# Designs tried in a protein design chat: miniprotein binders against Neuralized-like protein 4 (NEURL4). Part 4

Target 1, 164 residues: Neuralized-like protein 4 (NEURL4), of Homo sapiens (Human) (q96jn8r1131to1294)
Amino acid sequence: TLEFLENHGKNILLSNGNRTATRVASYNQGIVVINQPLVPQLLVQVRIDFLNRQWTSSLVLGVITCAPERLNFPASACALKRAAWLLRGRGVFHNGLKICEKFGPNLDTCPEGTILGLRLDSSGGLHLHVNGVDQGVAVPDVPQPCHALVDLYGQCEQVTIVNP

## First folded at step 6 (miniprotein)

Design c2R (from L5 with K2R)
Fold by ESMFold2-Fast, scan of step 6:
Structure c2R (fold): chain B 164 residues (1-164), chain A 80 residues (1-80)
Amino acid sequence: as target 1 above (164 residues)
Amino acid sequence: SRYRVTIEVEGDPEALKRVALMIRWIAEKLGLKVEIEVKDGKLRITIEGLSEELAKELAEYLKLLAEDWGLKVEVKIEES
Protein backbone atom coordinates (compact mmCIF):
# COMPACT_ATOMS: atom_id res chain seq x y z
CA THR B 1 0.00 0.00 0.00
CA LEU B 2 1.57 3.21 -1.14
CA GLU B 3 1.15 6.27 1.13
CA PHE B 4 2.84 9.61 1.66
CA LEU B 5 5.23 9.69 4.63
CA GLU B 6 4.17 11.64 7.72
CA ASN B 7 7.44 13.52 7.43
CA HIS B 8 6.60 16.24 4.89
CA GLY B 9 6.82 19.97 4.17
CA LYS B 10 5.34 22.38 6.73
CA ASN B 11 2.40 23.45 4.55
CA ILE B 12 1.19 19.92 3.76
CA LEU B 13 -1.94 18.28 5.14
CA LEU B 14 -2.38 14.53 4.46
CA SER B 15 -5.84 12.95 4.11
CA ASN B 16 -7.58 9.97 2.49
CA GLY B 17 -5.42 7.47 4.42
CA ASN B 18 -2.26 9.49 3.66
CA ARG B 19 -2.89 9.04 -0.09
CA THR B 20 -3.90 12.69 -0.73
CA ALA B 21 -1.58 15.63 -0.05
CA THR B 22 -2.88 19.21 0.09
CA ARG B 23 -0.76 22.35 0.38
CA VAL B 24 -2.83 24.61 2.63
CA ALA B 25 -0.75 27.82 2.57
CA SER B 26 1.53 29.95 0.35
CA TYR B 27 3.34 28.46 -2.69
CA ASN B 28 6.12 26.38 -1.12
CA GLN B 29 6.92 24.05 1.83
CA GLY B 30 5.01 21.36 -0.09
CA ILE B 31 7.37 18.38 -0.36
CA VAL B 32 5.94 14.86 0.13
CA VAL B 33 7.69 11.47 -0.19
CA ILE B 34 6.29 7.98 -0.87
CA ASN B 35 6.56 5.60 2.11
CA GLN B 36 8.36 2.76 0.23
CA PRO B 37 11.56 2.72 -1.84
CA LEU B 38 11.10 2.95 -5.61
CA VAL B 39 12.23 -0.53 -6.67
CA PRO B 40 12.61 -1.59 -10.32
CA GLN B 41 9.28 -2.05 -12.12
CA LEU B 42 7.23 -0.40 -9.36
CA LEU B 43 5.16 2.38 -10.97
CA VAL B 44 4.29 5.15 -8.50
CA GLN B 45 1.56 7.45 -9.80
CA VAL B 46 -0.04 10.70 -8.58
CA ARG B 47 -2.96 12.62 -10.05
CA ILE B 48 -3.05 16.43 -10.11
CA ASP B 49 -6.29 17.29 -8.28
CA PHE B 50 -6.23 21.07 -7.95
CA LEU B 51 -4.31 23.94 -9.59
CA ASN B 52 -4.34 27.51 -8.28
CA ARG B 53 -3.43 29.76 -11.22
CA GLN B 54 -2.48 32.62 -8.92
CA TRP B 55 1.04 31.12 -9.18
CA THR B 56 3.17 30.66 -12.31
CA SER B 57 5.27 27.50 -11.79
CA SER B 58 3.82 24.10 -10.84
CA LEU B 59 4.75 20.73 -9.32
CA VAL B 60 8.16 19.07 -9.31
CA LEU B 61 8.65 15.33 -9.07
CA GLY B 62 11.61 13.01 -8.89
CA VAL B 63 13.62 10.84 -6.51
CA ILE B 64 15.76 11.34 -3.43
CA THR B 65 18.48 8.83 -2.52
CA CYS B 66 18.85 9.65 1.17
CA ALA B 67 16.58 8.34 3.97
CA PRO B 68 13.48 10.57 4.00
CA GLU B 69 11.86 9.61 7.35
CA ARG B 70 13.65 12.27 9.42
CA LEU B 71 14.89 14.64 6.72
CA ASN B 72 14.43 18.40 7.27
CA PHE B 73 12.91 19.45 3.95
CA PRO B 74 13.83 22.82 2.43
CA ALA B 75 11.18 25.28 1.18
CA SER B 76 11.38 23.79 -2.34
CA ALA B 77 12.75 20.55 -3.75
CA CYS B 78 15.09 22.45 -6.09
CA ALA B 79 16.96 23.71 -3.01
CA LEU B 80 18.08 20.13 -2.21
CA LYS B 81 21.85 20.09 -2.74
CA ARG B 82 22.34 16.38 -1.98
CA ALA B 83 20.93 13.13 -3.30
CA ALA B 84 18.08 14.56 -5.43
CA TRP B 85 17.09 13.97 -9.07
CA LEU B 86 14.20 16.23 -10.08
CA LEU B 87 11.94 16.99 -13.04
CA ARG B 88 10.79 20.61 -13.17
CA GLY B 89 9.17 22.32 -16.15
CA ARG B 90 10.98 20.62 -19.04
CA GLY B 91 14.29 20.28 -17.22
CA VAL B 92 16.09 17.48 -15.38
CA PHE B 93 17.98 18.61 -12.27
CA HIS B 94 20.48 16.83 -10.02
CA ASN B 95 21.42 18.43 -6.72
CA GLY B 96 20.38 21.86 -8.03
CA LEU B 97 22.24 21.62 -11.35
CA LYS B 98 20.20 21.54 -14.57
CA ILE B 99 21.57 18.54 -16.47
CA CYS B 100 19.03 18.38 -19.30
CA GLU B 101 17.24 21.30 -20.98
CA LYS B 102 14.30 19.51 -22.57
CA PHE B 103 12.75 16.26 -21.40
CA GLY B 104 9.11 15.19 -21.66
CA PRO B 105 6.16 17.58 -21.53
CA ASN B 106 6.27 20.88 -19.64
CA LEU B 107 5.18 20.03 -16.08
CA ASP B 108 4.21 23.69 -15.52
CA THR B 109 1.35 23.26 -18.04
CA CYS B 110 -0.13 19.87 -17.08
CA PRO B 111 -3.88 20.32 -16.35
CA GLU B 112 -5.96 19.01 -13.45
CA GLY B 113 -6.56 15.28 -13.91
CA THR B 114 -3.08 14.56 -15.30
CA ILE B 115 -1.56 11.35 -13.91
CA LEU B 116 2.23 11.49 -13.47
CA GLY B 117 4.26 8.35 -12.82
CA LEU B 118 7.80 7.44 -11.81
CA ARG B 119 9.40 4.05 -12.49
CA LEU B 120 12.88 2.54 -12.45
CA ASP B 121 13.78 0.19 -15.29
CA SER B 122 15.94 -2.92 -14.82
CA SER B 123 19.13 -0.89 -15.43
CA GLY B 124 18.26 1.74 -12.80
CA GLY B 125 17.06 4.31 -15.34
CA LEU B 126 14.38 6.71 -14.11
CA HIS B 127 11.30 7.01 -16.31
CA LEU B 128 8.49 9.56 -16.29
CA HIS B 129 5.01 8.38 -17.29
CA VAL B 130 2.32 10.91 -18.29
CA ASN B 131 -1.27 9.64 -18.46
CA GLY B 132 0.06 6.11 -18.85
CA VAL B 133 2.61 6.98 -21.57
CA ASP B 134 6.32 6.32 -20.91
CA GLN B 135 8.32 9.47 -21.76
CA GLY B 136 11.63 7.61 -21.83
CA VAL B 137 14.73 7.69 -19.65
CA ALA B 138 15.17 10.97 -17.76
CA VAL B 139 18.20 9.77 -15.77
CA PRO B 140 20.23 6.68 -16.81
CA ASP B 141 21.43 5.24 -13.46
CA VAL B 142 19.88 6.35 -10.17
CA PRO B 143 21.61 5.17 -6.99
CA GLN B 144 19.51 2.80 -4.90
CA PRO B 145 17.70 2.76 -2.61
CA CYS B 146 15.73 5.80 -3.74
CA HIS B 147 12.31 7.27 -2.87
CA ALA B 148 9.74 9.03 -5.03
CA LEU B 149 9.25 12.71 -4.16
CA VAL B 150 6.57 15.21 -5.17
CA ASP B 151 6.88 18.94 -4.49
CA LEU B 152 3.47 20.63 -4.52
CA TYR B 153 5.00 23.92 -5.63
CA GLY B 154 3.24 26.99 -7.00
CA GLN B 155 0.06 26.15 -8.87
CA CYS B 156 -0.22 22.54 -7.70
CA GLU B 157 -2.09 22.47 -4.37
CA GLN B 158 -3.32 18.87 -4.28
CA VAL B 159 -2.28 15.44 -5.53
CA THR B 160 -3.56 11.91 -4.86
CA ILE B 161 -1.72 8.58 -5.20
CA VAL B 162 -3.53 6.44 -7.79
CA ASN B 163 -3.19 2.77 -8.68
CA PRO B 164 -1.79 1.73 -12.08
CA SER A 1 39.46 33.93 -19.51
CA ARG A 2 38.41 30.27 -19.45
CA TYR A 3 38.54 27.80 -16.59
CA ARG A 4 39.37 24.13 -16.13
CA VAL A 5 37.89 21.81 -13.51
CA THR A 6 39.82 18.68 -12.57
CA ILE A 7 38.32 16.10 -10.24
CA GLU A 8 40.16 13.10 -8.82
CA VAL A 9 38.04 10.34 -7.31
CA GLU A 10 39.03 7.17 -5.47
CA GLY A 11 37.19 4.34 -3.79
CA ASP A 12 35.18 1.28 -4.76
CA PRO A 13 35.86 0.34 -8.42
CA GLU A 14 32.19 -0.28 -9.25
CA ALA A 15 31.18 3.10 -7.79
CA LEU A 16 33.99 4.78 -9.76
CA LYS A 17 32.70 3.22 -12.99
CA ARG A 18 29.13 4.40 -12.33
CA VAL A 19 30.23 7.94 -11.43
CA ALA A 20 32.35 8.11 -14.62
CA LEU A 21 29.34 7.06 -16.74
CA MET A 22 27.10 9.63 -15.01
CA ILE A 23 29.62 12.47 -15.47
CA ARG A 24 30.09 11.60 -19.16
CA TRP A 25 26.29 11.65 -19.63
CA ILE A 26 25.93 15.01 -17.88
CA ALA A 27 28.80 16.55 -19.87
CA GLU A 28 27.17 15.38 -23.11
CA LYS A 29 23.80 16.89 -22.08
CA LEU A 30 25.46 20.21 -21.15
CA GLY A 31 27.53 20.28 -24.37
CA LEU A 32 30.80 20.14 -22.45
CA LYS A 33 34.02 18.45 -23.51
CA VAL A 34 35.23 16.00 -20.89
CA GLU A 35 38.34 13.86 -20.60
CA ILE A 36 38.18 10.82 -18.34
CA GLU A 37 41.22 8.70 -17.47
CA VAL A 38 42.29 6.15 -14.85
CA LYS A 39 45.74 6.88 -13.41
CA ASP A 40 47.48 5.53 -10.30
CA GLY A 41 44.31 3.78 -9.11
CA LYS A 42 42.27 7.00 -9.30
CA LEU A 43 39.65 8.26 -11.73
CA ARG A 44 40.62 11.68 -13.11
CA ILE A 45 38.11 13.84 -14.95
CA THR A 46 39.00 17.11 -16.69
CA ILE A 47 36.49 19.60 -18.11
CA GLU A 48 37.78 22.69 -19.97
CA GLY A 49 36.41 25.81 -21.64
CA LEU A 50 34.26 26.89 -18.71
CA SER A 51 33.28 30.34 -17.49
CA GLU A 52 34.33 31.11 -13.92
CA GLU A 53 30.72 30.87 -12.68
CA LEU A 54 30.08 27.51 -14.38
CA ALA A 55 33.43 26.13 -13.20
CA LYS A 56 32.53 26.89 -9.56
CA GLU A 57 29.02 25.43 -9.88
CA LEU A 58 30.28 22.31 -11.66
CA ALA A 59 33.12 21.76 -9.17
CA GLU A 60 30.70 21.91 -6.23
CA TYR A 61 28.25 19.62 -8.02
CA LEU A 62 30.87 17.00 -8.93
CA LYS A 63 32.23 16.94 -5.38
CA LEU A 64 28.76 16.32 -3.94
CA LEU A 65 28.01 13.68 -6.59
CA ALA A 66 31.14 11.68 -5.73
CA GLU A 67 30.52 12.02 -1.98
CA ASP A 68 26.93 10.75 -2.46
CA TRP A 69 28.51 7.57 -3.90
CA GLY A 70 30.81 7.24 -0.86
CA LEU A 71 33.94 8.14 -2.83
CA LYS A 72 36.92 10.25 -1.81
CA VAL A 73 37.15 13.32 -4.00
CA GLU A 74 39.46 16.24 -4.67
CA VAL A 75 38.46 19.11 -6.96
CA LYS A 76 40.69 21.77 -8.52
CA ILE A 77 39.69 24.89 -10.47
CA GLU A 78 42.32 26.57 -12.61
CA GLU A 79 42.32 29.48 -15.03
CA SER A 80 43.37 28.22 -18.45
Scores: ipSAE 0.188, ipTM 0.572, lowest interface PAE 4.5, mean pLDDT 85

Design c80T (from L5 with S80T)
Fold by ESMFold2-Fast, scan of step 6:
Structure c80T (fold): chain B 164 residues (1-164), chain A 80 residues (1-80)
Amino acid sequence: as target 1 above (164 residues)
Amino acid sequence: SKYRVTIEVEGDPEALKRVALMIRWIAEKLGLKVEIEVKDGKLRITIEGLSEELAKELAEYLKLLAEDWGLKVEVKIEET
């Protein structure tokens, strides 16, 4: 079964059999990673459970292509300068560079209850799914193996892994 | 002034194809004009019409992209 790894940002508490991640302090130090590699056609989904509106930006999600089990996570996913493909707001970022301005919906405005999914297609293209709707290819060819990452940044204080 | 970034990448042919695909995709999304040549285990990429700041940012990014695929890379920035 899919779970969040025990190695995570320092402000995270895992519950519900490691399927729910809660950021219990501040606005950062909230990175979590799925326990299994994102293999082609596997759809990994998380639901936004709780938003704290005192912060302005919200969650970041994407993939990393390095081994996550013993990583020393930075304060935010956007500080990852290598091996990171991230979706933030409407932008697509690779190693800190914004490689696409407008992709999918604005992640900073997704309400509680939104289900966000990541999937690799057979060609290694990374797809974002929002409430079951495929947004298309965010990145055409992600190096493998890779792992799905969620950064509970800013407004987003809780997410739960949900089955497709 | 305008700048040109030239990057030469060398290594596994399959990795070169993947890097070329990724760079073409990024160029389209950023509205950049790129020229890509693949021959004999080498990939040459040229991007023109850049500001100095953007040229430096892209040169660093492209170097890291190629290194993530295990490729040897050399980068040159020139004023045009």
Scores: ipSAE 0.269, ipTM 0.622, lowest interface PAE 3.5, mean pLDDT 85

## First folded at step 9 (miniprotein)

Design s12 (from P4 with V9I V19I)
Amino acid sequence: SKYRVTIEIEGDPEALKYIARLIRWIAEKMGLKVEIEVKDGKLRITIEGLSEELAKEMAEYLKLLAEDWGLKVEVKIEES
ESMFold2 (binder alone), alone request of step 9: mean pLDDT 82; pTM 0.772

Design s13 (from P4 with V19L I45L)
Amino acid sequence: SKYRVTIEVEGDPEALKYLARLIRWIAEKMGLKVEIEVKDGKLRLTIEGLSEELAKEMAEYLKLLAEDWGLKVEVKIEES
ESMFold2 (binder alone), alone request of step 9: mean pLDDT 82; pTM 0.778

Design s16 (from P4 with L16I I45F)
Amino acid sequence: SKYRVTIEVEGDPEAIKYVARLIRWIAEKMGLKVEIEVKDGKLRFTIEGLSEELAKEMAEYLKLLAEDWGLKVEVKIEES
ESMFold2 (binder alone), alone request of step 9: mean pLDDT 81; pTM 0.757

Design s19 (from P4 with L62I V75L)
Amino acid sequence: SKYRVTIEVEGDPEALKYVARLIRWIAEKMGLKVEIEVKDGKLRITIEGLSEELAKEMAEYIKLLAEDWGLKVELKIEES
ESMFold2 (binder alone), alone request of step 9: mean pLDDT 82; pTM 0.775

Design s20 (from P4 with A55V I77L)
Amino acid sequence: SKYRVTIEVEGDPEALKYVARLIRWIAEKMGLKVEIEVKDGKLRITIEGLSEELVKEMAEYLKLLAEDWGLKVEVKLEES
ESMFold2 (binder alone), alone request of step 9: mean pLDDT 76; pTM 0.703

Design s21 (from P4 with E52P)
Amino acid sequence: SKYRVTIEVEGDPEALKYVARLIRWIAEKMGLKVEIEVKDGKLRITIEGLSPELAKEMAEYLKLLAEDWGLKVEVKIEES
ESMFold2 (binder alone), alone request of step 9: mean pLDDT 82; pTM 0.776

Design s24 (from P4 with I7F I47V)
Amino acid sequence: SKYRVTFEVEGDPEALKYVARLIRWIAEKMGLKVEIEVKDGKLRITVEGLSEELAKEMAEYLKLLAEDWGLKVEVKIEES
ESMFold2 (binder alone), alone request of step 9: mean pLDDT 82; pTM 0.784

